# VHH binders against Sushi domain-containing protein 2 (SUSD2): the designs that were tried, part 9

Target 1, 195 residues: Sushi domain-containing protein 2 (SUSD2), of Homo sapiens (Human) (q9ugt4r445to639)
Amino acid sequence: RLASAFGDPHFVTFDGTNFTFNGRGEYVLLEAALTDLRVQARAQPGTMSNGTETRGTGLTAVAVQEGNSDVVEVRLANRTGGLEVLLNQEVLSFTEQSWMDLKGMFLSVAAGDRVSIMLASGAGLEVSVQGPFLSVSVLLPEKFLTHTHGLLGTLNNDPTDDFTLHSGRVLPPGTSPQELFLFGANWTVHNASSL

## First folded at step 4 (VHH)

Design h14 (framework vhh_7mjh_2)
Fold by ESMFold2-Fast, scan of step 4:
Structure h14 (fold): chain B 195 residues (1-195), chain A 120 residues (1-120)
Amino acid sequence: as target 1 above (195 residues)
Amino acid sequence: EVQLVESGGGLVQPGGSLRLSCAASGFTFSSYAMSWVRQAPGKGLEWIGRIYSGGSTSYNPSLKSLVTISRDNSKNTLYLQMNSLRAEDTATYYCAKGRWYGSSYTFDYWGQGTTVTVSS
């Protein structure tokens, strides 16, 4: 099952629900207790080629950890072009290599500023640049059915509960933009759990 | 050609320390996780630990307090630091290169080994 977040930012959950959330801060994209999988993303205004800040927000960084794996962050480079990859908060160089066998994950960098991560569970992430923002796709194998929470929804073949809050409360169908903002804000990352 | 060459073995007194090296060539060393494995006389292979491309480590719980694995990617060299050595640590020590084959992790290349003898 595929879920995505891209653009300004548009989200597509694992059960196929589409929504837009213009947050500003760090948010839980996905968490799954099954393997202690955590995927977090930063949403902020982008910087255009002329140096102007965008009016809307988009994803500018995504970080992932599964269990006791290494922590990888993929972000837009602040003072260089393209993507920057951080391993346990230290910037990686891909001058001599295009892939790395990391603790609990395989990391690969391909042409076009694309980063692919395959986790030990079989979960995968694909990160690329789309204008001033990141495009993020998450692939989750079937064993995660009923074990997911976060902005990318509850993977259970039922899209009606995709807007589940951290408390377990489900927002009703036909959510307004105001209610969608509440859903997104509810998945804010707190400092103690930030990757 | 892929080559792994261990060095630093020898005779050491009980309670002493020793550092083993493994010089790697013929592949992009920095991309791969590397392991140390030992074999005591008359016994099977015992996995010591692994160091991943980025420097993170995983150890055999039985050995964790006695060993430290490190790497220097600029020198294509893997290290094993051993402290508080005992007679039971007498073994041939191998470095091994890991690889993924589908979803399985295996060792595709091994060094010839270096012998450590702990004796007075």
Scores: ipSAE 0.327, ipTM 0.731, lowest interface PAE 2.9, mean pLDDT 81

Design h15 (from m1a with W100F Y101T F102W S105T; framework vhh_7mjh_2)
Fold by ESMFold2-Fast, scan of step 4:
Structure h15 (fold): chain B 195 residues (1-195), chain A 122 residues (1-122)
Amino acid sequence: as target 1 above (195 residues)
Amino acid sequence: EVQLVESGGGLVQPGGSLRLSCAASGFTFSSYAMSWVRQAPGKGLEWIGRIYSGGSTSYNPSLKSLVTISRDNSKNTLYLQMNSLRAEDTATYYCAKGRFTWSGTEYTFDYWGQGTTVTVSS
C-alpha cells in the first residue's frame, strides 16, 4: 500500500484520502509500533531559482529509522540544489557507489536525483526533487494493516478514520480546512522523539 | 572475482590481544556489510559480529565485550580486534561477505575467505 506527500504539500494517505497541509516545522508522516518504524518530515518555505521564498510550504527533508536501524535523512542541499543524504547525521558521498547495505535498511541513489530506502520489514521510501520541495512516497506491506499513525493516515482499508489525531480522536470525512490544519499541527515532532 | 584474504592469526598467550585483517577485492567493498565467523576444532560455526557499510556494528552478545569490528573503506580492509584471549578462543577465523536480505532477521553470507588460525596456548 502506497502513500505520498508532494508539492505544497499534498498528501495521499494509504487508504486514498487526499488533503493539503501547509505546516512549518517537523511532522510525523508515519509511525508504526509493529516494527518501531518512524518517518518524519520537515515542512518549510521553499527557495525559488531567483532566490525568493515561496508563499506556501513543502517538504524539504525526510528522515527514517526502523527499530535500532541506522538513521537516514534525505534533504534538499542548500549549496548544490540537489539531494543530500545523511547517515547518522553525517553527509554521504555517492561518487563511486550507487547503493549501501546499512543496518536495518538498503539505500540506493538512481539517476534523476532519486533516493530509495528499503527497510528490513519490507517498508520502502522513495524521495525525489519536485521544484523547490521533496516528493516522498511510502510503500507498506500488508502486515502493517491496522498498525499505522501519522499524517499518512491509518492503513485499515477504511478512509473514514484517516484524520486520526495523536490522542486517538478521529476527525470526520469532509473536515474543514481549519480542522485539517489542526490534524497536521497535532502530528508535530517533539524534541525527545526527533530523528 | 570476489576474494577475501584473512591475515594476522598465530600463536598468542592467554590474556593476550590480537588483530586480524581481511583484504577484500573484486567487489565494491564500501557498499557491503561484512562479518567475522569462527570455527573451533571439532565444533560448528560461531558468528562473531557484523559491520555495515556505514560503520554500525552488531555483535554476538556472548562475545561483545571481547571483540571490536572495524573497517577501512579506503583500503578495502576489514578488522577484528580481540582482547583477553582464552584457550576457548582457539579457532579458524573467517571473513565473510554479507548481502542484505528481505526474508527475516538472520543475515546470509555469499562469500567466505580461506580463514586464518588463532591458537591460544602457553
Scores: ipSAE 0.355, ipTM 0.737, lowest interface PAE 2.5, mean pLDDT 81

Design h16 (from m1a with Y101V S105T; framework vhh_7mjh_2)
Fold by ESMFold2-Fast, scan of step 4:
Structure h16 (fold): chain B 195 residues (1-195), chain A 122 residues (1-122)
Amino acid sequence: as target 1 above (195 residues)
Amino acid sequence: EVQLVESGGGLVQPGGSLRLSCAASGFTFSSYAMSWVRQAPGKGLEWIGRIYSGGSTSYNPSLKSLVTISRDNSKNTLYLQMNSLRAEDTATYYCAKGRWVFSGTEYTFDYWGQGTTVTVSS
C-alpha cells in the first residue's frame, strides 16, 4: 500500500482517505511497532528562489529510522530547492556514487532530485521536490496490515478509522476542517522522540 | 576486476594489539558495506563484524568488546583493530564485500580477499 504527502500539504492515507493539514512543526507521518518503524516530517512555510516566504506550509524535511538502523533525513536545501540528505545528522554528497548500503536500509539518489529508501522490512520511501516543498510517498508491504499509526492513517482496508488519534480514539466520519487540524496537531512529534 | 587484499597479520604476544588492513579496488568502495570474517585452524568461518557505507557498524556480540572496524573511503581501505589478543584469536582473517538483496536483511558475500594470518603465541 502507498500513502503520500505533497503540496500544501495534501495527504493520502494507506486506505485512500484524502485530507489537507496546514501545520507548522514536526509530525508523525507513520509509526509501526511491528518493526519499530518511524517516519517523521517537518511542515513549515517554504522559501522561494527569490528569498520570499510562501503563505501556506508544506513538507520541507522527512526523516526515517527502523529499529536500530541508521537515521536518514531528506530535506529541501536552504535557499535553493534541491534535496539534501543527512545520515545520522551529517550531510552526504553524491558526487562519486548514486547509492549507499546503510545499516538497515538501502539509499539511492536519482537524477532529477529523487531519493529512494528501502528499509529492511521492505517498507519504502520516495522523496522528490515539488515546487518549494517535498513530495513524499511511503510504500508498505502487506505484513504491516493493522500495524500503522500516524497522519498516513491506520492501514486495515477500513478508511473510517484513518483519523485515529495518538490515544487510540477515532474521529467520526464527516470530520470538519477544524477537527482535521486537531487530528494533525495531535500527531506532533515530542522532542524526546524526535529523529 | 574486484580485488580485496588483506595485510597486517603476523605474530603477536597474548594481550597484544594488532591492526589489519584491507585494500579494495575495482568497485565503488564507498557504496558497499564491508565485513571481516576469520577462520581458526580446523574450524569454520566466524563473522566478526560489518561496517556500512556511512560508517555505522554491527558486531558479533561474542567479539564486540575486542574489536573495532573502521574504513577510509578516500583510500578505499577497511580496517580491523584487535585488542587484548588471546591464543584463541589465532586465525586467518578475511575481508569480504557483501550486499543485501531485494528480499530484505540477508547479506551475500560475493568477493573475498586471500586472507592474512594472525598468530597469537609467545
Scores: ipSAE 0.498, ipTM 0.803, lowest interface PAE 1.9, mean pLDDT 82

Design h2 (from m1a with Y101T S103G G104S S105T E106R; framework vhh_7mjh_2)
Fold by ESMFold2-Fast, scan of step 4:
Structure h2 (fold): chain B 195 residues (1-195), chain A 122 residues (1-122)
Amino acid sequence: as target 1 above (195 residues)
Amino acid sequence: EVQLVESGGGLVQPGGSLRLSCAASGFTFSSYAMSWVRQAPGKGLEWIGRIYSGGSTSYNPSLKSLVTISRDNSKNTLYLQMNSLRAEDTATYYCAKGRWTFGSTRYTFDYWGQGTTVTVSS
């Protein structure tokens, strides 16, 4: 099943719930204890081509790790306007290669504007540039059914519990913008768990 | 044409150290995970360890304290450092290019070198 985050940022959960959360900081997009899968994203104001910051926020970086795999971060490159890939906090060069067989994942880069990651579990990520922000898509195989938490929701074919807090408490359908902000803020990444 | 050429084998005294090299050509070496595998006389293959494209490693737990795998992507070369060698480490050592099976932790090997022989004896 597919979930996505793009633009200012708009989120589409695995069960199809749409919402917008203009966070500033680092957030858990997805965590799944089944395989110890963690997907985290940074939301901040974008930088436009004229050098000014955008009024709203969007995703500017995303990082992923599954179990004891390598850690990959994909971020907007400040200097070039394209994508930059970091492997265990070291910047990668794709001058002589377009793909890498990493520990616990396969990584592929297309023309510097799209990064695809396939994890050992079969989970996948695709990251591309959309204006001053990232567009991120996450694909999960069916074995993750009932095993997901985070901003991209609970994958269980029931959209009414997509706004589940870290504590396990569920915010009801029809949640107000103020309550949606609390949902998003509840999934803030703390320094100790940051990828 | 994919080629893997091991070197550095020979006779070594018990307790000694040895470094094996594997020169790779015919493929984008930096993209692939690479493995070392050994075969003692009259025995089956024993996986030693793997180094991934980014330099991370995974080892056979029974050998982890005795070996270190490294790579130099600028030279298309894979290395195996062995320390505290014992008679039971006598084997032919192979470097192998593998491929990952997605949705699984399994690796299969599609190309092997000819091997280099290490004999541990006084």
Scores: ipSAE 0.518, ipTM 0.815, lowest interface PAE 1.8, mean pLDDT 82

Design h3 (from m1a with Y101E E106K; framework vhh_7mjh_2)
Fold by ESMFold2-Fast, scan of step 4:
Structure h3 (fold): chain B 195 residues (1-195), chain A 122 residues (1-122)
Amino acid sequence: as target 1 above (195 residues)
Amino acid sequence: EVQLVESGGGLVQPGGSLRLSCAASGFTFSSYAMSWVRQAPGKGLEWIGRIYSGGSTSYNPSLKSLVTISRDNSKNTLYLQMNSLRAEDTATYYCAKGRWEFSGSKYTFDYWGQGTTVTVSS
């Protein structure tokens, strides 16, 4: 099952629910206790070609860790555009290699504008550049059924509970834009758990 | 062609220390996770530990306090530091190249060195 986040940022959950959340800060895209999988993203205003900030926000960085794996962050590069990859908070150089066998994951970089990560569980992450923001896609194998939480929803073949808060409370279908903002804000990353 | 060549084995007194080296060639060493595996006389293979391309390590819990794995990507060399050696550490030590399998997301060893023998006695 695919879930994605892109643009302004537009989210598509694992069960197919679409929504938009213009947050500022770091948010949980996905948590899965089954393998201790964590995917977190930073949302902030983009920079337009004339140097001004965009009115809305989008994803500018995403970080992932599963269990005791290495921590990988993929972010927009400040200098030349494109993607920059950090491994355990250190910037990686891909001049000599295009892929790495990391602890708990496989990392691959294509042409500097697309990063693919495959985790030990079989979960996958694809990151690319879309305008001033990141486009992030997450693929989960079926074993994650009933084991996901976060902005990308609760994978259980039932879209009615995709807006589940950290407390476990479910916002019903027909959620207003104001309620969607509260849903997004509820999944803010705390300092101690930040990747 | 992938080649792994271990060195540094020999006779060591109980309580002693030893550092093994593995010289790698024929592949992009810095991209791969590398492992150490040993086999005592008449016994099966025992995984010692793995070092990933980024420098993180994973060890066999029964051996973690006794060994340290490191790598030097500029020299294409893998190291195994062993301390407080005991007679039960007598074995042939192998350097192995790991490969992450797409199916099952597991590490498979696709290339092995010929091994270097460590004898811990008297």
Scores: ipSAE 0.406, ipTM 0.754, lowest interface PAE 2.2, mean pLDDT 80

Design h6 (from m1a with R99T Y101R S105T T108V; framework vhh_7mjh_2)
Fold by ESMFold2-Fast, scan of step 4:
Order: C-alpha cells, then sequence, then structure tokens
Structure h6 (fold): chain B 195 residues (1-195), chain A 122 residues (1-122)
C-alpha cells in the first residue's frame, strides 16, 4: 500500500483519500506501533531560484526510524540545490558508493536526486526533488493493516477514518477545510519527539 | 575476487585483551555490514556481532560486555576488540561479509575469511 505527499503539499493516504494541508513546522506523516516505525516531515515555504519565498508550503525534509534502527534524514540542500542525506545527524557523502547497508534499513541514492530506503519490516520510502519541495512516497506491506496513524491516514481499507487525530478521535467524512487544517496541526511534532 | 584476511590471533593469558583485524578487498567495503563469527574446538559457529555501513553495531547479548566491533573504511579493515578473555573464548575467529536475503532482512554470509586462532591459556 502506497501513500504520498508532494507539491504544495498534496497528500494521498494509504486508503486513497486526497487532501491538502499547508502547514509550517514538523509533522508526523506516519507512525506504527507494530514495529515502532516513525516517519516525520518538515513543511515550510520554499525558496525560488531568484531567492524569494514561495507563497505556499511544501515538504523540505523527511526523517525515518524503525525501532532501534539508524535515523536517516533526507532534506533539500540549499547550497547544492539537490538532496542531502544525514545519518544520525551526520551528513553523508556518496562519492565511493551509491548504497549503504545501515542498521535496520537499506539506503540507496540515484543520480543525487532520488533516495530510496527499505526498512527491516519491508516498509519503504522514496524521496525526490519536485520543484522547490520534496516528493515523498511510503510503501507498506500488508502486515501494517490496522496499525498506522498520522497524516498519511489509517491503513484499513476504509477511507472514512483517515482523519484520525492523535487522541484516537475520528473526524467524520465531509470534514470542513477548517477541521482539515486542525487535523494536520494535530499531528505536529514537538521537540522532545523530533527525529 | 572477494578476499577477507584475518590477523591478530595467538596465545593470550586469562583476563587478557586482544584485537583482531580483517583486511577486506575485492568489493566496496564501506557499503556492507560486516560480522565476526567464532568456532570453538568441537563446537558450532557462534555469531559475535555485526557492524553496519554507518558504524552502528549489533551484538550477541551473551558477548556484548566483552567485545567491541569497529571499522576503518579508509583502510578497508574490520576490527574486533576482546577484553577479559576466558578459556571458553578459545576459538577460530572469522570475519564474514553479509548481505540481505532475497526475502528481506535476514543476513546471509556470502564470504568468509580463513580464520585466525585465539587460544586462552596459562
Amino acid sequence: as target 1 above (195 residues)
Amino acid sequence: EVQLVESGGGLVQPGGSLRLSCAASGFTFSSYAMSWVRQAPGKGLEWIGRIYSGGSTSYNPSLKSLVTISRDNSKNTLYLQMNSLRAEDTATYYCAKGTWRFSGTEYVFDYWGQGTTVTVSS
């Protein structure tokens, strides 16, 4: 099951719900207690080629950890205009190799513009650059059915509960734009929980 | 041709320390997780631990207080530091190159060194 976040940013949940949330800050894209999987993303205004800010927001960084695995962050590199990868807060260089067998995950880079991560559970991430923002896709194997929470929704073949708050409360179908913004804001990451 | 060459074994007194080295060639060492495995005389193989490409480690819980695995990617070398050696640590020590199984996360050791022998006795 595939979920994605791209552009300004548009989200597609694991059950196929489409929505837009123009947040500013760090947010939980996905958490799953089944494997202690956490995927977090940073949303902020982009920077255009002439140095001015974009009017909307998009994803500029994504970080992932599963259980006691290494922590990998993929972010836009302001200096180089491409992707930058951090392993446990240390910037990586891919001069000698295009892939790494890390603790709890496999990581590969293609042409400096796409990063792929496969976690021990079989969960996967693809990160690429799309204009001034990141495009992020998350693939989950079937064992995660009924075990997901966050902006990418509850994977259970029922899109009516995709807007589940951190408290477990479900916003009903037909949620207003105001309530949709509150859904997004409810998944804010605080410093103590940040990857 | 993949080659792994262990060195540093020998006779050590009980309570002593020893550092083993494994020189790797024929593959991109920095990309791979590497393991140490030992075999005592007349016993089966015992996994000691693994060091991942980024330097993180995983150890056999029975051995983690006694050993430290490290690597130097600039020298294509893997290390095993052993402290407080006991007679039961007498074994042939192998470094092994592992890779992910086709089915996912299970490691397969596709290449082993020749081994280096450590004898702990008075």
Scores: ipSAE 0.483, ipTM 0.797, lowest interface PAE 2.0, mean pLDDT 81

Design h7 (from m1a with R99T Y101R F102L S103G G104S S105T T108Y; framework vhh_7mjh_2)
Fold by ESMFold2-Fast, scan of step 4:
Structure h7 (fold): chain B 195 residues (1-195), chain A 122 residues (1-122)
Amino acid sequence: as target 1 above (195 residues)
Amino acid sequence: EVQLVESGGGLVQPGGSLRLSCAASGFTFSSYAMSWVRQAPGKGLEWIGRIYSGGSTSYNPSLKSLVTISRDNSKNTLYLQMNSLRAEDTATYYCAKGTWRLGSTEYYFDYWGQGTTVTVSS
């Protein structure tokens, strides 16, 4: 089961719900208590090649940790124009190696600035550059059924509860643009839990 | 050809310290997690700990206060520092290259060194 976030940013949940949320800040894409999996993303205005800010926002960084694993962040590199990978807040170099066996995950970098992460649970992330923003895809094995929360929705084969708030309250199908913004804002990462 | 060569074993007095080395060749050492495993005479294998590509470590809880694992990627060398050695630490010490099978909780080792023997005299 695949979910994605890309562009300005457009989201596709694990159950196939589409929506757009133009936030500014850090947000929970996915939380799963089953394995203590956390995927967080930063949304902010992009910088175009001419140096101007975009009108909308998009993802500029994504970070992941599962249980007591290493913490990996993939972000847009301001000076180099590609991707930077940080391991426990330290920038990594891939000049002499294209992959690493990290605590709780495998990480590989492919030609064309694409980063792939596979976690011990079998959960996977793929990160690439799309214009001034990141494109992020998350793949979850079926054992995560009924165990997911966050902007990428509740994986349970029922799209009607994909807009579940941190409180557990569900916004119904046909949610207004104003309510969608509140849904996104509800999944803000607070400093104490930031990766 | 993957090779792992342990060194630094020998006779040590109770309460003493010892540092073992493992020289690796034939693979991209910096990409792999590496482990130390020991086997006391007439007993089974006991996992000591693992160091991941990025330098993070995981230890056998029973041994965590007595050992430190480190690596030097520029020298393709893995280290095991042991302190406060006791007679029960007498064993052959192996370094091992390996990873877990993705999607499982099992960790497996695909290559082992020949081992270096540590004897703690009574």
Scores: ipSAE 0.455, ipTM 0.780, lowest interface PAE 2.1, mean pLDDT 81

Design h9 (from m1a with Y101S S103G G104D S105T E106T; framework vhh_7mjh_2)
Fold by ESMFold2-Fast, scan of step 4:
Structure h9 (fold): chain B 195 residues (1-195), chain A 122 residues (1-122)
Amino acid sequence: as target 1 above (195 residues)
Amino acid sequence: EVQLVESGGGLVQPGGSLRLSCAASGFTFSSYAMSWVRQAPGKGLEWIGRIYSGGSTSYNPSLKSLVTISRDNSKNTLYLQMNSLRAEDTATYYCAKGRWSFGDTTYTFDYWGQGTTVTVSS
C-alpha cells in the first residue's frame, strides 16, 4: 500500500486519508515494530530559486532505517533544488554507479534526480523534488497490515483511526486544523531516536 | 569480462598479521557487495564476511574478532586484514563478487578470484 507526503506538506495515509500539517521540525512519517522500520522527515520553510523563504513548510529531508540496516537520508542539496544522499551521515557521490547494494536495503538513483530505496522487508521509498520541497512516497507490502504508526497513518483498511497519537489514542471524528496540528506535533522526533 | 585478482598471501608466523587485496575489473565494483571466503586444505568453504557497497560489514561470528574487511571504491579494490593468525588459518583465500540477493542471509556468489594462499607455520 502507498502513502505520500508532498507540497506544503500534504499527506495521504496508507488508508487514503488526506490532510495538511504545516510543522517545523523532525517528524515520524512511519514506524513499524514488525521489522523495526523507521521513516522520519524534516519539515521546514523552503528556499525559492530567487533566495526567498516560503511562508509555508514542506519536507526537505527524509531518513530511513530498518533493523540494523544502513541509514540513508535524502535531502535537498541547495537552493537549486537538487537531491543529496547521505549514507550513515556521510554524503554520497554517484560518479559511476546508479545503484548500491547496501546493508538491509537497495538504493537506486534514477534519471531526473529521483531516489528509490527498497528495504529487506519489501518496504520501499521513492523521493523526488517538487518545487522547493521533497515529494516522498512509501510502499508497504501487505504483511505490514495492522503494524504501522506515524503521520502516514495506521494501515488496517480503516481510515477512522489514521489520526492515532503516539500513545495509541485516536483523535475524535471531524478533526479541525488545530487538532490536525496537535496530531502532527505528537509525532515529533526526539534526539535519542533521530536518524 | 569480470575479473577478481587476489594478492598478499604468503608464509606468516603464528601470531602474525597479513593484509590481502583483491583488484576488481569488468563490472561496476562500487555497486556490489563483496565477500571473502576461505578453504583450508582438505576442508570445505568457509565464509569470512561481506562488505556492502557503502562500507558496512557483516562477518561470520566465528571469525569476527580476527578479521576486518574494507574497500576502496575509487580503486576498485577489496581488502581483508587478518590479525593473530594461527595454524588453522592456513587456507586459500578467495575474493567473491556478490550476486544481488536482497534480504537473503546466505552468501551467494557469481564470480570468484583464483585465490591467494596463506600458510601459517613456524
Scores: ipSAE 0.422, ipTM 0.761, lowest interface PAE 2.1, mean pLDDT 81

Design n1 (framework vhh_7mjh_2)
Fold by ESMFold2-Fast, scan of step 4:
Order: C-alpha cells, then sequence, then structure tokens
Structure n1 (fold): chain B 195 residues (1-195), chain A 119 residues (1-119)
C-alpha cells in the first residue's frame, strides 16, 4: 500500500483518504510497532527565490528508522533546490557513489534529486523535490495491515478511522479543517522521541 | 582490481588484546558493509561481525563481548579490536566485502592474517 505527502502539504493515507494540514514543526507520518518503524517529517514555510516565506507550509525534511537500523534524514539543501542526505546526523556525499548499504536499509540516489530507501521489512520511501517542498511516498507490504498509526493513517481497508489520534481516539467522518488541524497537531514529535 | 589486505596478526598471550586492520582498495569502500570472519585450524568458517557503511554494527552473539569492529572511511580501513583472548581464539582472520541483507554473501575476501593465542 502507497501513501504520500506533497505540496502545501497534501496527504493521501494508505486507505486513500485525502486531506491538507499546514503544520509548523515535526510530525509523525508513520509509526508501526510491528517492526518498530518510525517515519517523521518536518513542515515549515517555504522560501521563495526573492527570500520571502510562502504563505502555506510544506515538508522540508523526512527521517526514518526501523528497529535498531541507521537513522537517515533527507532534507532540502540550504539555499538550493536539491536534496541533502544525513546518516546518523552526518551529511553524506554522493560524488563517488550513488548508493549505500546501511544497517537495516538500502539507500540510493537517482538523477533528478530522488532518494530511495528500502528497509529490511520491505517498507520503502521515495523522496523528491517538488517546488519549494519535498514529495514523500511510503510503500508498505500487506503484513503491516492493522499495524500503522500517524498522519498517513491506519492501514486496515477502512478509511473511517484514518483520523486516529495518538491516544487511540478516532475523529468522526466528515472532519472539518479545524478538526484536521487538531488531528495533525496531535501527531507532533516531542524531543524524547525525535529522530 | 578489488584488494583486501589484513594485517596485525601474531602471537598473543592468553588474556591479551590485539587490533587487526584491513586495507581496502579498488572499490568505493564507504558504500559497502564489511565483515570479519575467522577459521580455526581444522574447523569451518565462523562469522565474527559486520559493520555497515554508516558505522553501525552487528555481531555474532557468541563473540559480541570479545570484539569491536570499526572503520575509517577516509583511510579505506576496517578494524577488529579483540580483548581477553583465549587459546580457542587461535585462527586465521579474514576481511570480507559484504552486500545488502545477505550476511553470508561475500563477493571478495582478503588473504587472511593468523592470530595464535598461547602461553
Amino acid sequence: as target 1 above (195 residues)
Amino acid sequence: EVQLVESGGGLVQPGGSLRLSCAASGFTFSSYAMSWVRQAPGKGLEWIGRIYSGGSTSYNPSLKSLVTISRDNSKNTLYLQMNSLRAEDTATYYCAKGRWYFSGYFDYWGQGTTVTVSS
């Protein structure tokens, strides 16, 4: 199953629910206890070519770890339109190679500033640049059915519980923009759990 | 041409420590997971541990308290630190180039360096 986040930022959950959440800060895109998979993203205003901030927000960084794997962060490079990759908080260079075999994951960089991450569980991430923000896609094998939480929803073939809060409480169908802001804010990453 | 050259072996007293090195050339060392493997006289191969491109490690549970694997990507060098050596640690130690998730799949091996632990 595929879920994505892109633009200002627009989210598509694993069960196909569409919504927009203009957060500022770090948020849980996905957590799955099955393999201790964690995907976190940072949302902030973009910077236009003339140096002004955009009105909306978008994803500017995404970080992933599964179990005791290495921690990889993909972010927009400072003052460029390209991507920067960090391994355990250290910036990587792809001048001599386009791929790395890391603990619990395989990392590759393709032409056009696309980063692909394949995790030991079979979960995958693709990160690319879309305007002033990141486009992030997450692919989960079917074994994750009933094991996901976060902004990308509860993967269970039932979209009515995609807006599940950290406490396990479900927001009802037909959620308003104000209620969607509550849902998004509820998945804020706190310092103790930040990747 | 891929080359792996181990060094640092020799005679060590029981309870002693030893650090082995492996100099790599002919490939992009920083991209690959690297392993240490040993073979005691008359016995089969025994995997010691692996270090991934970014420096994280995994070890054979039977050997974890005895060894530490590290790497210096700027020098294309892999290290094996061994402590509290016993006679049963007498073996030829090999550096191996690994790939992906197949811990037993090595596409290149060094010539080995011999460690003898005796009084």
Scores: ipSAE 0.000, ipTM 0.288, lowest interface PAE 14.0, mean pLDDT 79

Design n11 (from m1a with R99S; framework vhh_7mjh_2)
Fold by ESMFold2-Fast, scan of step 4:
Structure n11 (fold): chain B 195 residues (1-195), chain A 122 residues (1-122)
Amino acid sequence: as target 1 above (195 residues)
Amino acid sequence: EVQLVESGGGLVQPGGSLRLSCAASGFTFSSYAMSWVRQAPGKGLEWIGRIYSGGSTSYNPSLKSLVTISRDNSKNTLYLQMNSLRAEDTATYYCAKGSWYFSGSEYTFDYWGQGTTVTVSS
């Protein structure tokens, strides 16, 4: 099963629900308790080829980890150019080879700045550049049925519960644009709290 | 609910060593980076270091020769080993859970413990 996020950003859930959410910050795209799979993305205004900020937002970075695997981040190098792949604060180089076998995942880069990640569970990510933003696709094997939540929805063959909040509350079908923004905001990655 | 409980603080003499522990519950501990942060009396917060899910570490360069961060994922426990303690190391030490790894987000935490106090004095 396939879900994606691209452009402005436009989201297509695993059950086929389409929506747009112009967030600014870091968001949970997917959490799956079955394997402790986590996919998070950063949404920011883009930078156009002439150097100006876009009015809308899009994805500029995505990070993934499954269980005790390595943590990999894929990000835009300059918000208008190619991709950088980071492993625990280090930018990876693919000048000598186009692939890397990491703890719990396999990584490869293709011509045209496309990054593919295959996780031990069989889950996969593809990340590419589309204008000033990232295009992200997530593929999940059938064993993930009933085990997902986040912006990419609840994979259970029922699109009516795709707008499930972190609390478990489900927003009804036909949710207003204002409530849809609240759904997106509800999946914000929580930030630091001080003393 | 997420809980982080620090322990192991107390009075230690200058030159001594101390090991702090942080017991984590309410989340998949093994999947998150964890940090130690301290605050000396009347001072601001000072980041000590971070340990990623796989065990790799990143330290404050000013402190890296004095401390070691480790974790035991089977026990959901984070550790801070401190050696050659000085009076200047007197502080409340906090365990903090990373919200996620993103480039440039080394200080992004979504939960903190209550802290454990370390006093270095003769």
Scores: ipSAE 0.000, ipTM 0.182, lowest interface PAE 11.4, mean pLDDT 77

Design n12 (from m1a with R99P; framework vhh_7mjh_2)
Fold by ESMFold2-Fast, scan of step 4:
Structure n12 (fold): chain B 195 residues (1-195), chain A 122 residues (1-122)
Amino acid sequence: as target 1 above (195 residues)
Amino acid sequence: EVQLVESGGGLVQPGGSLRLSCAASGFTFSSYAMSWVRQAPGKGLEWIGRIYSGGSTSYNPSLKSLVTISRDNSKNTLYLQMNSLRAEDTATYYCAKGPWYFSGSEYTFDYWGQGTTVTVSS
């Protein structure tokens, strides 16, 4: 099953719910306790080729870890229109080869502007550039059914609980723009947390 | 309440070695990445390195040959081994929870310890 985030940023959950959330900060796209999979994204104003900030926000970085795997971050390079890939916060070079077999994941770079990540569970990410922002797609195997939370929703073939807060509270269908903002804000990555 | 308590700092001679410890409590230590950060007198913060829950490490390239980060999840303890210490390694050393993901942000750390001071002089 496929979920995606792109543009302004527009989100499509695993169960097919569409919504827009113009956040500023770092957010949980996906967490899945089944394999301890975590996918986080940064949303901020983009930088156009002429150096000005965009009017709206979009995704500019995404990071992923599964269990005890390496941590990979894919981010927009400043004004170059390309991507940087970081392994445990160290920038990787793909000058000598277009792929890397890392701890718990496989990386592949195509055409300099698309990064594919395949995790040990079979979960996958594709990251590409779309204007001043990232386009991110997440593919989950069927074994993740009932095991997902975050902005990309609860994968259970029922879209009515896609707006589930971190507390487990579900926002009802017909959610207002204010309530969608609350949903998005609830999945903020905090700089201070307790267990 | 989350607590991080550094220990093992002190006065060491140039060329010496030192191991710092960080005792963690108030959270599931084994589930989180842990970092070491230092601040020399009158200077900004410098990230030393990180160790993930599974034991993978990532280091500041400028420091990689001089330091090793390890952890003991059964004791909720993080370690920093430093070798070939120089006067420029004089700093307050902090352990920190995280950063979990994003690089380039010194402020993605969840919690910091109070620090332990290392002075390198003859």
Scores: ipSAE 0.000, ipTM 0.166, lowest interface PAE 10.6, mean pLDDT 78

